VHH binders against FAD synthetase 1, chloroplastic (RIBF1). Designs and how they scored, part 28

Target 1, 279 residues: FAD synthetase 1, chloroplastic (RIBF1), of Arabidopsis thaliana (Mouse-ear cress) (q9fmw8)
Amino acid sequence: AEGLSPVAGGIVALGKFDALHIGHRELAIQAARIGTPYLLSFVGLAEVLGWKPRAPIVAKCDRKRVLSSWASYCGNIAPVEFEIEFASVRHLNPQQFVEKLSRELRVCGVVAGENYRFGYRASGDASELVRLCKDFGISAYIINSVMDKNQVSVNTEEEDSKSKERGQVSSTRVRHALAAGDVRYVTELLGRPHRVISRTRTQDLTSKRGRISLQTSSLLNLPPGNGVYKACSLIVGDKHPISCKVIVDTSNLYIETEEERFHNSDESQEFQLLGIEFG
Below, E stands for the ipSAE of ESMFold2; O stands for the ipSAE of OpenDDE; V2 stands for 0.75 times the mean of E and O plus 0.25 times the DockQ between their complexes.

## First folded at step 18 (VHH; framework vhh_8h63_2)

Design f5 (from e5 with S35G Y58W; at its last look DockQ between E and O 0.64; V2 from the best seeds 0.67)
Fold by OpenDDE, look of step 20:
Structure f5 (fold): chain B 279 residues (1-279), chain A 123 residues (1-123)
Amino acid sequence: as target 1 above (279 residues)
Amino acid sequence: ELQLVESGGGLVQAGGSLTVSCAASGFTFDYYAMGWSRQAPGKERELVAAITSGGSTWYADTVKGRFTISRDNAKNTLYLQMNSLKPEDTAMYYCAAKPSYWGFDLTEDFDYWGQGTQVTVSG
């Protein structure tokens, strides 16, 4: 019995889920309103297409946490990410892709943004998606683009003058905001504090004078730009977050904590994951 | 290095037509979504048109029916045909690119930009 697809009977959100920002969350929320929500992600695009690798906004190991945090928005169901190898679908035209969703993956429905493009060379649009889904007997729900708060406020007469680039929430915008060191705006776009994950050897956690130094090479995702960040939290394992200051330069992250707890460098050669939240 | 070089801007009378072009180099053109944005004096930059590798297009409401975005993948060139130009269309026009090939929102922000070409429409 060819095992049922993990997304069988579910509602799949279609998009590029790099940042898992509030726009992505909205897709999941809509999916959850209709059925069991899934995020359909394509992996391996950069490799297949020869794009320069980019540091992910969300660390791979942290994606599940982020999605779990969406449960409260999704009727207490955390959306699950289902990954498809891009190489396996890159040749499919829009019709063939929808057929795959319906016949192979046996999804019950799809959710996508109004400007979603898909299929071979992204030739298919949202209208075509709706049409094709109908043809193949699955539901399609198209949602409006999610705009940042600055644009939403434009519809409300309150002139808050801050000249911030108003626009559609996007992963690119998140990346730009991170690069600029605008962690507040990042938090707005993500709907959560940005968390940077570092994989460090316990031995390498040299706390000299209450300062932990992390090499940028140890980071599993994109840090904010160079600068001083005073309102941060250090997360180590299942322990309570520790308030800290973070200084970011081109080669290192310096974490300053008031708590002496980190001085007990467990001499274990074991890799530990450190999380830093930029609030 | 990824390069986008715009050309074709100039002065045109209201009701006239103009075509701007963008020469792309330093990347696989066929794998990128392309777009045109414009910025008028004192205004924010706005996306006016976008096109996928496969030729699916998007237009802002302000230019819909008047502007046509197209691409020649063999020449690594992006075009924007602008008809029925209005003084309100006066802006610096920027070529834009993003590595988007499958399953994306066409109107989301672009990653790369050219230096722009000035389009001025006289009333």
Scores: ipSAE 0.878, ipTM 0.957, lowest interface PAE 0.4, mean pLDDT 91
Fold by ESMFold2, look of step 18:
Structure f5 (fold): chain B 279 residues (1-279), chain A 123 residues (1-123)
Amino acid sequence: as target 1 above (279 residues)
Amino acid sequence: ELQLVESGGGLVQAGGSLTVSCAASGFTFDYYAMGWSRQAPGKERELVAAITSGGSTWYADTVKGRFTISRDNAKNTLYLQMNSLKPEDTAMYYCAAKPSYWGFDLTEDFDYWGQGTQVTVSG
């Protein structure tokens, strides 16, 4: 077993996993029903391909917390992320990639959505994945997309309800809902409240008239659109969440709380991480 | 700046054929997944076909076997050949694009849209 990969013997869910939304969670749930669940995704595509960078939906430092929260859905086994640098696989055709899964990574099974695409120029699809996995002696499980079911109307039949705003849960839909400030809908798509992480100078944590001002440039992930959000929580270190109102504008987040000052044993630290939950 | 310009829409009789196209500019076409969505009055937008840079396709069940999506990477152009058209295919057809090249869900909502071209199927 010398040199076994971190995912050896496991069931790997294949995807982008940028939002960790309920569709991503479903892949992890299905992997956990079969064996030890891992999430496998590719990183570095924007840098290699020259795409403009986008703020992440989930802060990198917050991803483990989110995945740990999935343990209750996954038979008390939180899935573990495994990221592959895109540059290292950029030119592999679908067969070469499945060979890597089997021979190098030594996975025993894969889970993928029905519309997953992989391999050089995204030439491989889910049916090819199943065929190739069979050829290389690993199991493949294709699951249906998770659909948004929160749209209802009193004036509709089931037929009419099916024709209204219903679609696949997706990272783009999460981003759109965030931009619109619809944090309740974001919560439904993510299966959790959206948490924004700020790396904040300690000196900026001093409340002035019950208001703390944070620069949007200090945020590690995507905030909701400009607006006033009344049902929020502020998380400082290991402390109990503090109820707050948050005002978001282009340059700043203003946090209004009852607390006059935030006292942390690490007041000598130049920066601290703050969590702001919306909804 | 990314731009998508559709053309080729028009009026066609049921059972007929029509090709719509989309000229793309302002991005590296080869690094984007492309698609066609449609929206009829009073209905939600529906993805009908999508294609990766390497030519892997997806079709909605409602158009499978009748529509063919293709792309010409040298001309930065996306096509949708629509055969055996039905009145139910009447809609505004939108070219769509997303920066997706490897390891993604082809049918996930697209990021960029054109202004659309109207396809109307009579009879």
Scores: ipSAE 0.721, ipTM 0.885, lowest interface PAE 0.7, mean pLDDT 86
ESMFold2 (binder alone), look of step 18: mean pLDDT 83; pTM 0.845
OpenDDE, look of step 18: ipSAE 0.877; ipTM 0.957
ESMFold2, look of step 20: ipSAE 0.494; ipTM 0.779
ESMFold2 (binder alone), look of step 20: mean pLDDT 84; pTM 0.845

## First folded at step 19 (VHH; framework vhh_8h63_2)

Design g1 (from z3 with S107T; at its last look DockQ between E and O 0.83; V2 from the best seeds 0.74)
Fold by ESMFold2, look of step 19:
Structure g1 (fold): chain B 279 residues (1-279), chain A 123 residues (1-123)
Amino acid sequence: as target 1 above (279 residues)
Amino acid sequence: ELQLVESGGGLVQAGGSLTVSCAASGFTFDYYAMGWSRQAPGKERELVAAITSGGSTYYADTVKGRFTISRDNAKNTLYLQMNSLKPEDTAMYYCAAKPSYWGFDLTEDFDYWGQGTQVTVSG
């Protein structure tokens, strides 16, 4: 058509979107109230800046499924991701970045959290984003932070063996909860059960009686901490989930199920993707 | 290994001033957002102030106008200048860091923490 960018005319939610947690979902919801929702994020920061790589919270191949699940919150329009290579914008100041949004990408509006920072060395804040967007003819909407509300207030005290943090929902909070094995809390923060994806050898799916043994090196995203998880689901392709127990240790992940053999549509392939939901 | 070492805490009379510092090592300081959190007895940890590598700041409402966060990227040092101190400011003050440079929420939880320095404001 007219050489339009993939996000032209849309409303882009600005953020990191690493966990796709309920705070990220709120940005998408607000974008969808205004127009066609997109999530605009930057990739490649760790490589460019020399940070230690971290396992992703959501496997790259699983992100579209998560976003599709948001359609009911977003006026039946699942938000679409648009990724910018960080190296290509690394040195743009806030004004140059907003100019890129307006003139190159031709977005209609932006949605950002109240504490969002952007541009070279994170020099731009939400107030500057609003001002710059006005200067370049695009709408800007600032959204309040989503807070974690899963603890008791000033009332009867309960002495649980596990304590939970209060405050803003964040990817760091998700990572902490996963490391502690608190998968129920992870579900609350994410608004969904945590799903781990494994690239699994086909022989491992058909050769073990009622038990699958995976190396943690085959996982595409962050598992919960070492422990035993009784209320899990195993997902193979588009098939009905299979109830299972999962044992996680440092080197291995063991899946115990009543199903001894999986119906495998890709038997000729050496590898396939397995989903493990921790509920 | 990443390390954050706070210093400068102590006893201060109400209405007085104090500067706490944090020496950082083991990472590229310019590529991290930095912050100060505090925890008083019986209270939850509160993010007091934060600052990006480019100097954009956040302040909690309870300290706005009284506290100033700053960083010296050449010395890998984070500062918190605390003026007009009140007894309510009494807390353990922790230096914090997160690998964040572009496109992030400045007030989300930090990843790395120091051991803290005690600030006590006398009535």
Scores: ipSAE 0.744, ipTM 0.897, lowest interface PAE 0.6, mean pLDDT 87
Fold by OpenDDE, look of step 19:
Structure g1 (fold): chain B 279 residues (1-279), chain A 123 residues (1-123)
Amino acid sequence: as target 1 above (279 residues)
Amino acid sequence: ELQLVESGGGLVQAGGSLTVSCAASGFTFDYYAMGWSRQAPGKERELVAAITSGGSTYYADTVKGRFTISRDNAKNTLYLQMNSLKPEDTAMYYCAAKPSYWGFDLTEDFDYWGQGTQVTVSG
């Protein structure tokens, strides 16, 4: 019995969900208004297309947490991410893709942005999506682009320089803001503080005088640019967040906390996941 | 290294036409969405037009019906044909690229930019 697709009967949000920013959240919210919300993510694009690998904005292991946090916006239902291997769909034209959604995945509806592009060579647009969905008996909902809050404020002449880079919420903008070390703006775009995850050996967690050093190579996602960040939180396991200062350089993250003893390092585990929230 | 080199800018009279080009190198051109943005003095950079690998296009409302974006994948070249030019079109025009092939918003910010070519429209 070819088991029912995990997204069968659901409403799938279509997009590139790298940052899980507030624009992505809006897609999920709209999906949740109609039915059971899912995020449809394509994976393996960079590998298939030969793009330079990039550090993800959100650590893979942290995506579920972020999505769970959206539950309050989605009628107390956390959106679930469904991943499709890009290699398996890369050859599909827009019609074939919608057919797959309808007949194979058995979704009930789709949500996408007004400027969404899809199918082979991104030849399909939102209008075509709506048309095709209708043809295959699937509901389609197109939403407007989400803009950041500062575009509405006719800010006066002096604040002009920072306002010049604000507009449509996008993963690219998040990446740029991170690179610039603008964690406040990142927080606005994400609707949450950015969390960097590190996989660290338990032995290395021994804070000498409340200072922890992490190698950038241990990070599972994109840190902010080089700089000093004074308002951060360290998250170790299920423990309460610890206030900390973070210094980021090219090779290392230095975490300074007033707490001398990170007591609960389960010494039984070789590796621990550390979370650092910025902002 | 990814390179974008714009050309074709210049001075043109109002109502005139101009075509700017962008030569791309250092990446698989066919797998990238391309775009043109412009920045006028004292104004924010704005997306003018964008085009997917497959030829699907976007135009800003201010240029719809006057500008045409196109690409030649065989030549790794992006074009912007500008007709009925207005003084308000005066700006530095930038070629832009992003690694987007499937399931993306065409109007999202781009990752790579050229140095730009100046277009000046005299009233």
Scores: ipSAE 0.683, ipTM 0.850, lowest interface PAE 0.7, mean pLDDT 90
ESMFold2 (binder alone), look of step 19: mean pLDDT 83; pTM 0.846

Design g2 (from e5 with D109Q; at its last look DockQ between E and O 0.40; V2 from the best seeds 0.00; counts 0 for: pae E 2.5 > 2)
Fold by OpenDDE, look of step 19:
Structure g2 (fold): chain B 279 residues (1-279), chain A 123 residues (1-123)
Amino acid sequence: as target 1 above (279 residues)
Amino acid sequence: ELQLVESGGGLVQAGGSLTVSCAASGFTFDYYAMSWSRQAPGKERELVAAITSGGSTYYADTVKGRFTISRDNAKNTLYLQMNSLKPEDTAMYYCAAKPSYWGFDLTEQFDYWGQGTQVTVSG
């Protein structure tokens, strides 16, 4: 008996959920209003599309935390991410994909943004999604793009071509903001402070004089651009966040804390995960 | 590595025509939306035209009816046919690419850019 898919009977949000920004959250919220919310994520795109490996905005190990934080917005239900290999669906036309959603995955409905594209060569648009869903007996909800109301200021450096996209929340915008070191704006786009995760050897956590140095190679996701960040928090395990200053350069992150005793690292673990929030 | 190389720019008289090309390499061209943007001296870069992987096109109002964006997937090449050129069309023209794939959102910006090709229209 081909077991029911994990998303069977659920409402799946469709999108590229790289940043898990407030636009993505809105998709989840809408899904939750209708039923059990899921994020349908396609993985393996980089390999298929020939992308250079990029650091993710959100660390893979931190995605569940972020989604859990959305529970309060989603009727106290955290959306669950369901992953599909892109290679397995890349050849499907829009109709075939919706058929898969309906017949194979047995979803009850879908939520997508107005600018959503799907199917082979992204040939399907939101209107087609609605039509096809109707044909296959599943509900479709299309939501408007989420706008960032605070970006009135035409950052002169942003290419005019982006002017029409100004104010729209996107993962690309998040990446650009991070690169620029605009962590405040990042926070606005994400609806949360950006958290950088580092996998560090416990032995390296020996804070000499309250300073911890992390190699960029130890980072599991995208840090902000080079600069000095004064309002940060260090998260070690389940401990309370520690206020810290972070200096980012090309090769290292330097964390400065007033607290000398990072010592309570479980010495039994070779590696520890550190979180740095940029507020 | 994804590379975009523009060519075909030059000097043309007002009312003339010119075709610029963009050769793409290092990625699956068929899965990308492509665009032309231009930047005139002292002005901001502006989107001129875009074409999705599926062939849908967009044009800026300033070039509608005069410019045609097209792509040859077999050649991994993007084209911009420019007719009825005006002095105000003088700019560096840039090719750009962004993924146009499953889960694609049009709100995403073009991430990959060429070095540009100069188009100069004399009055």
Scores: ipSAE 0.327, ipTM 0.686, lowest interface PAE 1.5, mean pLDDT 88
Fold by ESMFold2, look of step 19:
Structure g2 (fold): chain B 279 residues (1-279), chain A 123 residues (1-123)
Amino acid sequence: as target 1 above (279 residues)
Amino acid sequence: ELQLVESGGGLVQAGGSLTVSCAASGFTFDYYAMSWSRQAPGKERELVAAITSGGSTYYADTVKGRFTISRDNAKNTLYLQMNSLKPEDTAMYYCAAKPSYWGFDLTEQFDYWGQGTQVTVSG
C-alpha cells in the first residue's frame, strides 16, 4: 500500500454524505458489489465557503454506527468513511481531483450518481468523471436514472400515488421532514429511526421522576421540529433502549420514561452521550 | 434575507420563444446551485433545469434541446431561454437555489424558492 492511503485499492462512493440516507446507502451498496467500499466525505465546507452553519443530520460520533448497520446491505462489508478537509481540495479542477484519487489516494474505482458535480466551482460532471478516471487508470461506475415523470405510469397499490420512482431522496428532503415533525417519513428516507445525540452531564441522568431536561444547545445533531413524540427510545451508553416520550421545543428537549432512575454504563464520566431515537 | 424574484412570464403562441429571469439577493450567488422548476395545474412540481456556479447543467428530458439555462454571476441573475414552446409547457415557473459547490447531486431537492412567474402557451 504505497502512499499510506487508508483507501488504497478500494472503491470510493463520491457524494455529500450528510444524511446517510437510503440514497447514500445505495452508493455504498454499489461500491461493495465491486470491491472494498468507502465513502469519501468532505469536512469543513461551510467554514471554508462562509455558509451559515447547520446542525448536521447525523452526529459525527454516530456516523460509524450508521455505516456499520449497512453491512447487511453490503454483503456483510460495512463501508468505511474517509474524510478529506475541504480546504485541501477546494481549488482543484476536475482533472486535479481525479489525479489525487488515482496517484495520491490510489483508489481502484469510484461510484457516483448521474448528476454528481465536483471540482472547483462544481465545474465537473459525471461524464467528465468517467473520462478522467479512464485517463488515470481507475474505474468509474455511474448510476444512471431515468427521470421522466411523463413516462411513469400510475400502477401502484395506492391509486392516488405516482410511480415508485417519485420523491427522490435527498438531504434537503430529510431536513424538511424533520422540521415538520414527520418522523415516520424521516424513517423511510433514512432507512432507520432518526437518532439525536446529546452530550449531557452524568448527574442529569439520575432522576427519581423519570424526566430528563436537556438544552437544545447540548444536541450534537438536528432534532425534529417542536412537538410531542410518543414512540421514542432512549439509549444510555451500551444499555438496551428504554421506551420514552420526548417533548421538543426551541430551547429544551424533555425526555419522559417509566423508569424512575437510570444510570449510564460508565458512571465515572463527567459527561456522556445520550441517544434519542424518534420512531 | 435570501430572496428570489422571477420575471418575464406571459402569454406566448405555440412554437414561440420566451425568456424568464430570476433576480437573486441576500446571499453569495457564486456558492449556490440554481434551478428552474415548473408546476402545471393539478400536477406535481417538476425540476426543469439546473446549473452550477461553474456552468455545469442538467435538463429534464421533456425540455432537453428546447430550453437553455444560464446564469450571470455578475448580475446575480438566472435565466431560462425557452424555445419551441408547446401547450404542455404552460405552468408556473419557479426559481430555486441551494447552497452547493462541490460533491453534490445537482438534481437533489432545492432549499429556497421564489414566488414564480406564469408562462402560458396557447394554440
Scores: ipSAE 0.325, ipTM 0.680, lowest interface PAE 2.5, mean pLDDT 83
ESMFold2 (binder alone), look of step 19: mean pLDDT 83; pTM 0.843

Design g3 (from e5 with S100D; at its last look DockQ between E and O 0.33; V2 from the best seeds 0.00; counts 0 for: pae E 3.3 > 2)
Fold by OpenDDE, look of step 19:
Structure g3 (fold): chain B 279 residues (1-279), chain A 123 residues (1-123)
Amino acid sequence: as target 1 above (279 residues)
Amino acid sequence: ELQLVESGGGLVQAGGSLTVSCAASGFTFDYYAMSWSRQAPGKERELVAAITSGGSTYYADTVKGRFTISRDNAKNTLYLQMNSLKPEDTAMYYCAAKPDYWGFDLTEDFDYWGQGTQVTVSG
């Protein structure tokens, strides 16, 4: 019995869910209004298309947490991410893809943005998606693009230059904001503080005088640009977040906290995951 | 290195036509979505038109019916034919590129930009 697809009977949000920003969340919310929400993510794009590897905005190991946090917006159901290998679908035309959704994956519906493109060479648009879904007996919901809130209020000339870059919520915008060190704007775009995850050896977590140094190579996702960040939180395991200051340079992150005793690191584990929230 | 070089800008009278071009180099043009954006003095940059690798297009409402975006993959060149130009079309026009991949928003996430070409429409 060819096992039912994990997304069978569900509503799948279609998009590139790199940042899991508020626009992505809106897709999930709409899906949840209709049925059981899933994010359909395509993986392996860089490998297939020969792109340079980029650090993800959200650490892979942190994606589930972020999605779980969306539950309150989605009728207390956390969206589940379903991954498809891009190589397996890259050749499909729009019709073939919708057929796959309907017949193979057995989804009940799809949610996409108004400017969504899909199929081989992005030949299909949202209108075609709606049409094809209808043909295959799947519901299709198209939503408007999500805009950031601060477009109106920046009256000051200096703020104007920053405001000029404000608009539609996108992963690229998040990346730019991170690079600029604008963690407040990042928080706005994400609807949550940006969390950087580091995989560090337990032996290296020796806080000398309340200062922890992390190599950028240990980071699992994109940090903000070089600078000083005063309002941060350090998350170690399931422990309560610790207020900290973070200094980011080209090679290291320096975490300064008033708490001297980071000692409760389970010495039994060779590696620990550290989370740093910038908010 | 990915490069985009715009050309064809200039002064044109209201009601006139102009074609701007963007020469692309340093990447596989055929696998990229391309776009034109413009920025007028004191205004925000706005997307004017976009085109996927497959030829699917987007137009801003302000230019629909007047502007046509096209591409010649053999020449690695993007075009914007602008007809019935208005003074409000005066702006720096920028070419942009992004990888064309599955499930993207055509109006978002353009990562590569040219230096722009100035279009001025006199009333």
Scores: ipSAE 0.381, ipTM 0.733, lowest interface PAE 1.2, mean pLDDT 88
Fold by ESMFold2, look of step 19:
Structure g3 (fold): chain B 279 residues (1-279), chain A 123 residues (1-123)
Amino acid sequence: as target 1 above (279 residues)
Amino acid sequence: ELQLVESGGGLVQAGGSLTVSCAASGFTFDYYAMSWSRQAPGKERELVAAITSGGSTYYADTVKGRFTISRDNAKNTLYLQMNSLKPEDTAMYYCAAKPDYWGFDLTEDFDYWGQGTQVTVSG
């Protein structure tokens, strides 16, 4: 049945959503003010192009936790992520994509950023999205870019300027701040502490001399740059967060805790997910 | 391996002009959006201009009307023509690339970066 699309009747935020930063959150907030909010994301990008994948900003297994945390901003409705295989839309022109939204996915509205582009070779822009959505009976809402509070010009003469170079929140800024080790700035851009996830062999979680040593190759998402981070939290399973210090270098991540509280690690599973929050 | 190599930077007097270039290799250039970003001493990197594989452009408000981004797909080369240069345009200029099959946000998510070329504008 045609009406079984998971996003049918909903308001879909359009974007890449790599970082789930406060700009992405604003799209979800606006969608929630209109109806049931969804994020429409694309998967399989690197596979289609043969690109070497980059580490994601948010671990795949952690995305639902982040979106659930947005419920308080979205009228107590956590947005749900709907993933589209990129191969299925790769060659669609803008009109064909909006037709898919309307007739196949049955969405009733979309929200997108003012710089949004879509369709084959990025041939559609936000104004074309609005025009096409009107033609297909979909509501379209273009949302202003969210500005970085620390980058708003103090000497701006333009009262309604929306200059991207003045501090638009972006995944690029998040990646740059992470590489610089500026985890406080990352927290501001994301609206949450950055959480790094490691898929670690349970036997490697055994503390030796008060230190847990992880290889950076075990991380599922992008760590901050090399450095010492003193105000971190370690999350192991469903236990309360443990205060820790984290040392990041090129090949390793070292976790030093005030108290190690691992239970039954040798008895449970071969691998365990370990969360490290910076900030 | 994707490689981006900038060139053409230098010292110019305010009001002058300069063209910087970016040679690209190791990928199918025509499938990528390209951009120029700049970083002044002590400042964060900022996007200056971007161009889709199809030729659509973006410019930061601070450079509109003065800078022109262009690409030569036959030579795998990106250009930035900078006219009416001001001292505040002084920065390291970086070439960047991202896959352009959807774009999402032309101003965001550039994945590959060059080492940069210095542009210095004096008074």
Scores: ipSAE 0.224, ipTM 0.592, lowest interface PAE 3.3, mean pLDDT 83
ESMFold2 (binder alone), look of step 19: mean pLDDT 84; pTM 0.854

